VH-VL binders against q8ixk2r445to577. Designs and how they scored, part 14

Target 1, 133 residues: q8ixk2r445to577
Amino acid sequence: FFGMLQNKGLTDYCFDYNPPDENQIVGHQVILYLCHGMGQNQFFEYTSQKEIRYNTHQPEGCIAVEAGMDTLIMHLCEETAPENQKFILQEDGSLFHEQSKKCVQAARKESSDSFVPLLRDCTNSDHQKWFFK

## First folded at step 1 (VH-VL)

Design oa10 (framework fv_cosibelimab)
Fold by ESMFold2-Fast, scan of step 1:
Structure oa10 (fold): chain C 133 residues (1-133), chain A 121 residues (1-121), chain B 112 residues (1-112)
Amino acid sequence: as target 1 above (133 residues)
Amino acid sequence: EVQLVQSGAEVKKPGSSVKVSCKASGGTFSSYAISWVRQAPGQGLEWMGVIIPIFGTANYAQKFQGRVTITADESTSTAYMELSSLRSEDTAVYYCARLGKYSGYTPFDIWGQGTLVTVSS
Amino acid sequence: NFMLTQPHSVSESPGKTVTISCTRSSGSIASNYVQWYQQRPGSAPTTVIYEDNQRPSGVPDRFSGSIDSSSNSASLTISGLKTEDEADYYCQSYDSSNHGVVFGGGTKLTVL
């Protein structure tokens, strides 16, 4: 699977990654922004290693969640995906983060009008349902 | 530094076509969105369309659909804008400009120098 | 789709503050980020504000941006006006429905 990773509940929003310096791709938070349909910074690949890869630059980035955190951040991809970079895209559209046993949910960033994907307890909410477009 | 260098001025007759080039140097070409923006004498900026070279995907402003074609050659890091069925109203400076990312929240960060296209009999 | 409307011209004396508005005709101005560009005669535009209120490196802190949801407008404010600020200013946003870029009509700033 590859394409724009869109939310079912927050209908017009897609995973988006645009670090301030493209030569320093690591350490910034993945956000949600209005889907533009043109790929690029909203283009992600779901791999056989259960990674969500950002492949528009060299080196490729992989989405990760650090222990105790609920935010999705960009790390460098590794030859063997570490556990914090593994997400199960389930048949119902849920993105299940194996290490934390939580699901990715579209959420409003605290005290702002911005949206971000966050780890939350798994529910049947449409805000936890994702699909590639 | 990344630079966008455009082809030189053109004088064209009504009904003909023009193809302007935009060559990127010194940085990433393929993953950036390259837009074409024109400006008629004494007028404002008008967006024509965009291409993202690595995807081969182009999108056009409705006003120009059917007349404009935007292409890219990754091997030469060059984007092209071809405008057909030229009218006198198409007389303008044509800019290529890089959208850092095509998400609407990044600005045009690099502009070509502009290409004057004059359409007259 | 929507339009961004700016005043055609504004003028102010050196050292004073000027504000240029950019009003969105339909949908919320806050739905998409607003950028601001400065264009001097014979030159391509340069960015002075991006993401509503951020300044690129090298742009003086005299330039600031804001959003006013009540008037459905973005504003560019330039304080301590200098003669070199004389230029055309354009706002720009994104139309998510048509997947396209929208520019305001532009404002000619005269510093007298």
Scores: ipSAE 0.111, ipTM 0.723, lowest interface PAE 5.0, mean pLDDT 88
Fold by OpenDDE, second read of step 2:
Structure oa10 (fold): chain C 133 residues (1-133), chain A 121 residues (1-121), chain B 112 residues (1-112)
Amino acid sequence: as target 1 above (133 residues)
Amino acid sequence: EVQLVQSGAEVKKPGSSVKVSCKASGGTFSSYAISWVRQAPGQGLEWMGVIIPIFGTANYAQKFQGRVTITADESTSTAYMELSSLRSEDTAVYYCARLGKYSGYTPFDIWGQGTLVTVSS
Amino acid sequence: NFMLTQPHSVSESPGKTVTISCTRSSGSIASNYVQWYQQRPGSAPTTVIYEDNQRPSGVPDRFSGSIDSSSNSASLTISGLKTEDEADYYCQSYDSSNHGVVFGGGTKLTVL
């Protein structure tokens, strides 16, 4: 699967990654932004290694969860996907992070009008449902 | 350094078609949106459409719907814009441009040099 | 759908400050970011402002952008005007309803 990764509950919002330096694409947080279908910072791929890849730049980035964190951070992809980069996109639309055993949820960033994907306890909320568009 | 290089100037008869190419070099191509923007002599910028090469599907301005076709060849990193049923008012400089990475509602950060298309009897 | 309206032309003396407006016909000007492009004769446009008020590298801080929700307009302000600033300027935004790009009509800036 590839394209925009859109949230069901937070309608019209998609995964978005816009690093300040296109030559240094790792280390920043993935956010949610209005889906625009223009590729670039909203183009992701779910791979057979259970990675969510950011394919806009080379080398490719893969979304990771760092220890003790609930945010999604861009790391470099590896030949063998590390455990902290493995996600299961389930049939019901839930996006499950294997290592943390949490689900990715669209959430409002505190003290902000912006939104971000965060790891939360898995529920049946539409804010935890995702689909490629 | 990423560059967009367009094909050369064209002179066309009314009713004919023109196909302009835009080759990208020095960077990624497939995941970035390539837009076409034209500018008639002494006039403003007019957006025609956009394509994301990896998707292969394009979105067009309503004004050009049914008359313009935007395509891309990932193997050659080249985007194309074909405009059919040409008329005199289609005389313009046609630009390809890559949308940047800023927040999605992005600026056109890289432009081709432009291609003059002249439509005359 | 919406339109972006700019004044046809503005003029000012070197060293002064000039402002170019860009008014959105429908919907909120703040709902989508506004970009500004500079175009010199015989050249392709270049970005001078993105995301309402951000400057690309290489663009002097004499250039600034702002949004006024009360008038539903964006503005490009150029302070300390220089002769090299003489150009056409275009505002641009995104229409989320059709995923289209909208340009303003352009403004010719003459440095007197």
Scores: ipSAE 0.016, ipTM 0.649, lowest interface PAE 7.5, mean pLDDT 90

Design oa11 (framework fv_cosibelimab)
Fold by ESMFold2-Fast, scan of step 1:
Structure oa11 (fold): chain C 133 residues (1-133), chain A 122 residues (1-122), chain B 112 residues (1-112)
Amino acid sequence: as target 1 above (133 residues)
Amino acid sequence: EVQLVQSGAEVKKPGSSVKVSCKASGGTFSSYAISWVRQAPGQGLEWMGVIIPIFGTANYAQKFQGRVTITADESTSTAYMELSSLRSEDTAVYYCATRPYYGSGKYYMDVWGQGTLVTVSS
Amino acid sequence: NFMLTQPHSVSESPGKTVTISCTRSSGSIASNYVQWYQQRPGSAPTTVIYEDNQRPSGVPDRFSGSIDSSSNSASLTISGLKTEDEADYYCQSYDSSNHGVVFGGGTKLTVL
C-alpha cells in the first residue's frame, strides 16, 4: 500500500510531513492537513516491515513514537525496522502501534484549530480508521 | 555507548528548589528521549517526566505537574530537572534515563545516570 | 490511572526457579507492554526484560517474561538461580490515558 493516508472520520484530512529541508527530515511531528491530492508531502508507503515510510526525501523517513509520548515523529528508517516504528494496518482500517499497544487517532492539537495523529486507547471510532487513497 | 553523568548531591531547605543536571556523552544528544525517575530511601521507583530535546516538548507525571520543569540544552548536551516547593518527602535519589532514537527502538529506559541524592531537611 | 502490584519479597535456593508477579489493578495487563528492571544495592536499574518477553543482549536466557490475562498479571521467571541474581526487581508499563510510565512497587529477591 502507498498513497495519501486519509482519515475516515475527518474525511478531508491526510497524514502530512513537510520537513524544513532535504538534510533535516528527522525530529519533526507528523501532522494532519487538508488532502491536496498531489502526493509529495502527503505520500506514504506501508511496508512489509509494518513501517509507515516517507519516501519524498533521501534518506527515507519512518514514522515512530517515543516512550512516554503519544505524538508521531519522523525518524530515519533502519535496515531492520525497530519496534517503535511498527504499525499494524488492520482490516477495519485501525492503525495499531505494536510497541505501545495503542491506536493512531486523528485529534485536535492542544490550544489550536489544527489536527494531528496521536496514540490513544483502541476504540471503534472512525477517527481511528485510516485508508490509502 | 551512551553515558549519562549527573550533578552531585544536594542538601536543601523546605520551600526551596533544586535543579539537577544530566550530561549525555557518546552519540547525538538530539537522538535521545530523557526521563527522570526518583527513588525515596527504601522505596520504589517513581516516574516524574520526560523530554524530547529535538521538539523541546516535555510531559510530566500528574503528581509533579506544576512543581517540576524538565529542560534540555542542545549546545551542552545536558538535560535538567528542576523541582520547586521542596518538602521533606522529596528526599530521594533522582535518576535521569534515556533511550536513543536510533538505538534498538525498544520501549524502555535503556541507559541510566548514576543518580543524584537530594536531601530536604529543616 | 492504575497500579502495578508486586510481592514485597521472594526467596529461593541456588539452582532453583523463582517467579515474580506484577498485577494490574484496572484495565487489561495486555493493553500495554511490560518491562522488568533489576536493581542491585547502590546501583541504577538495568533492563532484564522488555516488551513482555524479550531479552536485551547480554541478559542470560535464564530470565523470561510472560503475560497471564486471566489473572491480569505479568510474570518474571528466573531459572537456575545464582547468588548474583539477588536484587530488587521492578515491573513497568505505560498508562495511555495519562501518557505516563507506571512502576510496580518492587520485589526483593533473596537467594539462600
Scores: ipSAE 0.006, ipTM 0.519, lowest interface PAE 13.5, mean pLDDT 82

Design oa12 (framework fv_cosibelimab)
Fold by ESMFold2-Fast, scan of step 1:
Structure oa12 (fold): chain C 133 residues (1-133), chain A 120 residues (1-120), chain B 112 residues (1-112)
Amino acid sequence: as target 1 above (133 residues)
Amino acid sequence: EVQLVQSGAEVKKPGSSVKVSCKASGGTFSSYAISWVRQAPGQGLEWMGVIIPIFGTANYAQKFQGRVTITADESTSTAYMELSSLRSEDTAVYYCARQYSRSGYEFDLWGQGTLVTVSS
Amino acid sequence: NFMLTQPHSVSESPGKTVTISCTRSSGSIASNYVQWYQQRPGSAPTTVIYEDNQRPSGVPDRFSGSIDSSSNSASLTISGLKTEDEADYYCQSYDSSNHGVVFGGGTKLTVL
């Protein structure tokens, strides 16, 4: 699957990665932003290694979760995907992070007018359901 | 400080149309969706539709489909709601309201309201 | 195309606690966030609860929200009632299938 990764509950919002420096892809948090339909910083690929890959720039980035954290961070992709970069896109639209046994949820960023994808206990909420558009 | 400033009260005859404006003062509509919500005298809040100004895409409540048109002009940071084939039942205060990603479709900023009276 | 049902009115004495319910007719109440708005005569609504149970800055902790999946309803609870709490209260959710906002019918709160 590939395209804009859109939330079922927050239907106007897509995965978005907009690093301050286009020459430095790694280390910043993945955010949610209004879906613009133009690809660019909202274009992601779901791979056979269960990665969510950001291949708009070189080198390619892969979404990861660092130990003990609930935020999604951009890392460099590796030849063999590490466990912290593996997500299962389930039939109901849930994005299950294998290593932590948690699901990706659209949630409000504390003290700001922004949404971010966060790891939360898995529920049937539409805010935990995602699809490629 | 961003405010939503709406156009003034209107008195219209049955069968005519009305176009209400909503201007973002001190800011823009970027990163926002703008909804229109009406309230008839002594009645509850009724959602009419929404526009995402940066994309120009609008969605309408089924009840108003075919009678309502919501548009936006990014250059003036102004959204518009036009309601046609007016009836006396359309007498209401019409609000524009901003939806930002603060709380999952929460209306975090409201216009002051525009009274539209439909009378013969 | 679901409805949110609220009682038309609730009444209670100053200092007491009142609870206003908001019941979803179809689909789970937990599927989408619920917001609560307070509206005084002549004014636009203002948010008292967002994302089911969160309070905006400036809203006293006497206001709380909750979700009950067994009754398929959301509730707004106001403790230590004050006369200034008299207002109409509206719940609001989102219908993700139709990309539409849904409001409850509103509840008029009278203190005494």
Scores: ipSAE 0.007, ipTM 0.616, lowest interface PAE 9.0, mean pLDDT 85

Design oa13 (framework fv_cosibelimab)
Fold by ESMFold2-Fast, scan of step 1:
Structure oa13 (fold): chain C 133 residues (1-133), chain A 120 residues (1-120), chain B 112 residues (1-112)
Amino acid sequence: as target 1 above (133 residues)
Amino acid sequence: EVQLVQSGAEVKKPGSSVKVSCKASGGTFSSYAISWVRQAPGQGLEWMGVIIPIFGTANYAQKFQGRVTITADESTSTAYMELSSLRSEDTAVYYCARGSYKTLGYFQHWGQGTLVTVSS
Amino acid sequence: NFMLTQPHSVSESPGKTVTISCTRSSGSIASNYVQWYQQRPGSAPTTVIYEDNQRPSGVPDRFSGSIDSSSNSASLTISGLKTEDEADYYCQSYDSSNHGVVFGGGTKLTVL
């Protein structure tokens, strides 16, 4: 699967990554932003290794969640995907993070009106359902 | 540095089609959005559609759906806009414009424009 | 599927300040970034403001952008007007429901 990764509950919002330095794409938080339908910073690929990859140019970024955290951070992709970079996209649209056993949910960022994907206990909420468009 | 160079002016008859090219140089082609915007004489700017070459698919403004086709050739770093069933009101300058890396609704670079005249 | 409305024309003397408004017909003006483009006769547009209030390199600080949620509008303000500022100005935003770009109708600025 590839394209814009859109939320079913927060219907106008997509995964978005806009690094402040084009030459350094790692280390920042993945956000949710209004879906613009044009790709680029909203273009992601779901791989057979269960990775969510950003940018097709070198070096490639892969979304990860560090131990004890709930935020999705951009890391460098590895030849063998580490456990913190593995997500299971289920048939119902749930995006399950294997290492933490939690699901990715669209949520409001603290102290702002902006939105981010966060790890939360898995529920049947539409805010935890994702699809590529 | 980044430059968009468009094909030359065209004179077309009503009912025909026109295909305008936009060749990009000096930057990355495949991952940047390329939009087409037109401007009729003395009128404002009107967005027609967009393509991101790496996807191979395009999105169009509702007004042009069914009449416009936007394509891209990554090997030549060239985008194309084809408009069919031409009418006199399609007489306009057609621009290609490339988005920025960080802000997709921001047209950072513009082509010089291509005048298309539809007359008998 | 919204419209951006601008005044058709504005005029002011050299050295003065002018403000051009851009009003969104439905949905919040703050929902999507607003850009402003300057177009002189015979030329392609060039950017004077992006992301509501940012200036590209080379654009004088006389140009500024702002958002006013109470009037649902964006504004381009040009201070210390010069004759070279005479041009058409277009606001532009993004329509999430249409997955497309929306332009305002344009404002002709006359400096005399």
Scores: ipSAE 0.007, ipTM 0.584, lowest interface PAE 9.5, mean pLDDT 84

Design oa2 (framework fv_cosibelimab)
Fold by ESMFold2-Fast, scan of step 1:
Formats: structure tokens, sequence, C-alpha cells
Structure oa2 (fold): chain C 133 residues (1-133), chain A 122 residues (1-122), chain B 112 residues (1-112)
């Protein structure tokens, strides 16, 4: 699938990758921003290898979760997707991170006024339901 | 300390326009959306619209579509609300309010301006 | 496309507990966060509760918020009522269908 990855619970918010330094696309946290419908920083691809790819910059980025962490970080895509970069987009809209056995949830960034996607125990919450538009 | 400071009271004639300013200080202007809310004498709060500076986009309440324009100048950390074709029923206190989440999802306002009284009279 | 309905007025004695309701006319009250604003006469509104039940720094623990799905309403509860709590209180949420902010009609709290 391609498009803006939007949250069902935080209805106006989409996955967004807007690093301060465009020369370094890796290592920064994926955030949630108001959906603007223009693609660009909010355009993601869900691949047959279960990756969430960010193709706006070169080289291409793939969303990953580092061991012991709950934040989604941009890493370089690999020829064969490593386990920490695999997310199962399920029929009910949940986005399941296979390696950790957790689901991606729209949540407030700690000590800030912004929203970010974080790994949390899987629930039926609309904040854990995602769709491409 | 975050503050929103609004421009002073205005007296306008019917059919004219008014432009109210809201200067943000103490925080990162571009990281927040600014909404405009009005309150007619003795009445409740009424949302007019929002500007999202990082996107340069504004959304307006249906009632004010075509009459209101909300803009922002990031270099001065100032949001503006311009209301045209003024009528006597536009007499109200106009507030700006900072939205914690760029707009949407409940739109919690964490800081409010002091208000600007706009009186529309002949 | 929805309205938030509040009682026009409530009154209670100092030291008692008062609860102000905010009922959503269509769609679930839990679909979007609910905020509560306090407006004293002659002043701008100030936030007493955000995101259903969170208190801003400086707001006393006497203020609390809750969601009741069975009545499709949010509630603001003020315990240990003080004379300085006398004010108009507004609930506010977000309408995802119209992409707009919705305010309740406001409740005047009188402390007698």
Amino acid sequence: as target 1 above (133 residues)
Amino acid sequence: EVQLVQSGAEVKKPGSSVKVSCKASGGTFSSYAISWVRQAPGQGLEWMGVIIPIFGTANYAQKFQGRVTITADESTSTAYMELSSLRSEDTAVYYCARDKYYYGSGSPFDYWGQGTLVTVSS
Amino acid sequence: NFMLTQPHSVSESPGKTVTISCTRSSGSIASNYVQWYQQRPGSAPTTVIYEDNQRPSGVPDRFSGSIDSSSNSASLTISGLKTEDEADYYCQSYDSSNHGVVFGGGTKLTVL
C-alpha cells in the first residue's frame, strides 16, 4: 500500500518524518503530524516484506524499533528486511511489530505537547488502528 | 513562561474589516497551532478557525467561511485574524488560543490571549 | 455535526463537591479528548482539565475530569468547593467529521 498512514483514533494525524537535518535521514524519531494530504514527509509505502518505507529522501529509510525501545526510528532499508523493521498491518487496522509482539499506538511524546507512534501492548483501542489514505 | 499577547480594542463601522493580532512569546511558535475563539457579550465561546504555521494552512468554522482569514508570520511569532463585512452581531471579545497538538484529536488549548474587544457600531 | 450540552447553571455550598456534565449528541464522547476551561468574570478562559482527566501545572487536585460512556458524557468534578471557583465552565472537544472545535454552551457555577 502507498499513502499517508493515518490514525483512526487521532483522526487528523498521520505518520510524519521531518528530521531537522535533511543530510542525515537516519536515527531520528518518527512523529505524528496533522494530515495535509500532500504526501512528501507523510508519504509511506507498506511493502511485501512488511516494511514501512519512507521514500522522500535518498537513500530510502525504513521504520525500525531498536531493542528495548518503544519509539519508532528511521533506519536505512536493507536488501532483506531485518526483524526489527517488520510490521504486520492486520485486517482490523492494527500495526503489529513482530519482533517485540507489540502494537503501534498514537501517544503523547513524554514531556512534550506532540504526538508520536510508540510500541504498546496490543489492545482494541482506535489509537492502535491505522489506515492508508 | 509562555504568553499570548493580543492587540488592543477596536471600534469599527458596519461593512468594514478588522484585523486582530496575537503575538506568542516564551515557546516555539511553529510547533503549535493557533485558534481564534470569540465571545459575544453574555454569550458562550464560539470557535472561528485555526492556523497551523508549519503547514501554512488554516481551517475555518462553517459559519465564518468566506468572511474570516487567519494568517501567521513566523518571523515575528504572530498570528492574525481578519474578519470582513462586519455586522453589529460581530461585536465580541476575540481570543487567540494555543493548540497543544497542531490541531485535531480534541485540540486542547493550553494558553489563551487576554482578549480583544471589537465593537461594531455606526 | 455534534453538540456538547452542559447545564446552564449549578450551585453548591463551600466545602461541598459539584459535578458539571458535558453530553455529546452524536458519536462517542470517548472518540476525542475533552477539555475544561474556567472563565471568571472579566477574564480570559484558563484550562483546568485537558485530555479528559489531566491537570495543568498550578491547578489544584480538587479539580478532576472523567468520561462516562454509558451517558455519553464528560464530567468536571470540583471537590472542597471554594468561593474563588465561582466562574463559567466550558467543555470542549473536536469534531473529526467537520474538522472543527466544538464548545459546550457553558455552565455558570455559583458558590453560595
Scores: ipSAE 0.006, ipTM 0.555, lowest interface PAE 11.9, mean pLDDT 84

Design oa3 (framework fv_cosibelimab)
Fold by ESMFold2-Fast, scan of step 1:
Structure oa3 (fold): chain C 133 residues (1-133), chain A 120 residues (1-120), chain B 112 residues (1-112)
Amino acid sequence: as target 1 above (133 residues)
Amino acid sequence: EVQLVQSGAEVKKPGSSVKVSCKASGGTFSSYAISWVRQAPGQGLEWMGVIIPIFGTANYAQKFQGRVTITADESTSTAYMELSSLRSEDTAVYYCARVRGYSYGYFDYWGQGTLVTVSS
Amino acid sequence: NFMLTQPHSVSESPGKTVTISCTRSSGSIASNYVQWYQQRPGSAPTTVIYEDNQRPSGVPDRFSGSIDSSSNSASLTISGLKTEDEADYYCQSYDSSNHGVVFGGGTKLTVL
């Protein structure tokens, strides 16, 4: 799958990666932002290796989880995907991170009107359901 | 083989600070998180916090927030734990441990421990 | 926040099997991996089980881990008990909501 990765519960919001420096693709948090349909920061690829690739820059970025944390960050893709970069996109739209046993949930960033994807206990919430648009 | 080697025992006065080091060898330091765990004499294990050197981010147990600072120096493969405003209740063996991402809490290698005694 | 509860002590004869439980007070035990650490007197802890049921290299297969969602607990089972197994055993998991590590209170195993 290719396109915008949109949340079912937080309906107008999509995965978005907007690094502060185009020469520093790695290490920043993935956010959620209003879906705009113009590609670039919101264009992702779900691969056969269970990666979520950021297709705007070369070398390509892959979404990963910080050790011991619940935040999604951008890391460089590897030829063989490491376990921290693997997400199972299920038929019901849940995005399951096997390494942590958690699901990706749309959440409000503390003390802010901003939204971010975070790892949370898996539930049947629409905020944990994702689809490519 | 990965080894975590900690600094030596310290005796401190109440109200002072202590800074314990943990030097990693035999592996890729920046690819793993380092946690600090303490154990008072005859008591259980108590988690203090973790640092993820590659991101420069640290997170602390609420009990220690404001008193603990965990830092890392990737060039020397060394993590540090500084505990301030020491009390007699802080007398404990302090361990560093390497954390693998696989379990968010799998401590696959442990340091030998550093005894910190707080007394007057 | 949740707590992990272990029995304070267990004892058994050499050659027998012991099981040490670790019960999670809220949320599912299966939500996060459980590790088990062994600590002999005067020593740093060492891992005997990681990710619920995996054994590190060098840990004998007498040690096994399991998860029981119905009782909301993890268990460490040691078969063929040896005097060298005398130690304190700690279970440990991760609390995603508070981004913190949670240890059980520890269980002292005595081999009589």
Scores: ipSAE 0.007, ipTM 0.535, lowest interface PAE 14.5, mean pLDDT 84

Design oa4 (framework fv_cosibelimab)
Fold by ESMFold2-Fast, scan of step 1:
Structure oa4 (fold): chain C 133 residues (1-133), chain A 123 residues (1-123), chain B 112 residues (1-112)
Amino acid sequence: as target 1 above (133 residues)
Amino acid sequence: EVQLVQSGAEVKKPGSSVKVSCKASGGTFSSYAISWVRQAPGQGLEWMGVIIPIFGTANYAQKFQGRVTITADESTSTAYMELSSLRSEDTAVYYCARGPKYYDSSGYAFDIWGQGTLVTVSS
Amino acid sequence: NFMLTQPHSVSESPGKTVTISCTRSSGSIASNYVQWYQQRPGSAPTTVIYEDNQRPSGVPDRFSGSIDSSSNSASLTISGLKTEDEADYYCQSYDSSNHGVVFGGGTKLTVL
């Protein structure tokens, strides 16, 4: 699977990664932004190692969640995917983060009008359902 | 106050092309999507396409793919819409409209509209 | 692809309340935000409602928006009608499947 990773509940919104400095591709939070259909910062690849890769730059970025956190952060991809970078895209559209046993949910960012993907207890909400376009 | 100021009216012959400009003033240009919407005399609004200046990437309505090109020049805060192979049915007022702010908007809302540019295609 | 259907025209007297509907032909109206634009004769459109029910600064509170999932429609309600409200009104949403903006056909509001 590859393309724009879109939310079923917030249908206008897609995974989006646009770091302030293109020379510093890692360390920033993944956000949600209105799906524009043009790829670029919204183009992701779901791999056989259960990674969500941002392939715009080399070295490639991989979405991760640090222990005890609920935000999705861009890290460098590893030769062997570490557990914090593994997401199971289930047949119902949920993105299950194996290490935390939680699901990725579209949510409003605190103190902002922006939306972000966050880890939450799995609930089968449409805000926790994702698909590639 | 942010404004979108468009170039003046044009009269074109069938088969020619037209390029309309839309200059943003009084605000941040690159962080907003800019759409182009046209309106034929007595008709409704029709979306043509959008550019996100921060990425230099444009997308077009199916009807206009192959005839429309939308570009942006961030240094002058100006977006352009070029429509080629003009036909009499392209006679319309063409509007630029500022779309959602990148990172901060919900929904595909247009918050600021240009004043419109009348393009008349006649023999 | 989906269409947004509006009545071609509505009329009401000054001081009364009018409601303009916007019905989505396929998929849920609640799947994507709905905006409403006002276009007075000879002028560019202006936004009166965004994100279903929000008002931009400067738009009077007599303008309101709502969504009705059971009829698969959005509505623009204008209370306390004034002659200056005479205009064409357009609803607009986003078609995420085709990555395009969709406008309703427009409603001509006559205040008389």
Scores: ipSAE 0.014, ipTM 0.622, lowest interface PAE 7.5, mean pLDDT 85

Design oa5 (framework fv_cosibelimab)
Fold by ESMFold2-Fast, scan of step 1:
Structure oa5 (fold): chain C 133 residues (1-133), chain A 121 residues (1-121), chain B 112 residues (1-112)
Amino acid sequence: as target 1 above (133 residues)
Amino acid sequence: EVQLVQSGAEVKKPGSSVKVSCKASGGTFSSYAISWVRQAPGQGLEWMGVIIPIFGTANYAQKFQGRVTITADESTSTAYMELSSLRSEDTAVYYCARSRYSGSYYGMDVWGQGTLVTVSS
Amino acid sequence: NFMLTQPHSVSESPGKTVTISCTRSSGSIASNYVQWYQQRPGSAPTTVIYEDNQRPSGVPDRFSGSIDSSSNSASLTISGLKTEDEADYYCQSYDSSNHGVVFGGGTKLTVL
């Protein structure tokens, strides 16, 4: 699958990656922003290795979660996906992070009305359900 | 320095078409979109559309749908804007502008010098 | 399908501060980034503010941008006004529902 990764509960919002320096694509947090339908910085690919890839620039980026953290960060993709970069997109739309055993949830960023995807205990909430559009 | 260089001024008759070129330098086509914006004499800025070469995607303002076509030739790093069925009301300076698709949602950072298109009988 | 409304003109004396507003007619101003462009007569526009409040390299500290959710507006503030600041100023945002760029109508700044 590829396309814009949209939230079922926060229906106007999509995964978005907009690093401050367009020539340095790794190390920054993935955010949620209003879906614009044009791909670009909201265009992601879900691979057979369970990666969520950002392919708009070289080198390719892969979403990862560092040990002990709950934020989704852009890392470099590897030939064999490491465990911290593996997400299972389930039939019900849940996006399960294998290494932490938590689910990706649309959440408000602390001290802001902005939104970000964060790891949270898995629930039946629509804010934890995602689909490609 | 990054530059967008546009083709020269055009004088066209009503009912004809015009095709304006915009040559980009500095790797613009691999990292940026190109927007087209026009400005009629004494008027404000009006967005016409955008092309994102790496996605092969073009999108147009509703007012211009059906008579504007924006294309890109990656081998020459040149974007084109073609406007058909010209009317006197299309007399304007036409700008190409480098648009960011990461972060700014088509915010523009480098502008071409502009191309004056005059539609006159 | 929203509009960005700017005052048609503002004027102020050299050395003073001026603020130009940009009000969004529907939906939150904070939903999409706002850019500000300066256009001097006979010239192409140049960017003075991007992503609400960031300054490009070479733009003096006198220029600043802000968002006010209570009035649903963005503002461009220019302090220490100089005669070279005389120009038309345009705000710009993005309408994600209609996939289009939206420009404000422009504000003519006179310094004198």
Scores: ipSAE 0.005, ipTM 0.533, lowest interface PAE 14.2, mean pLDDT 84

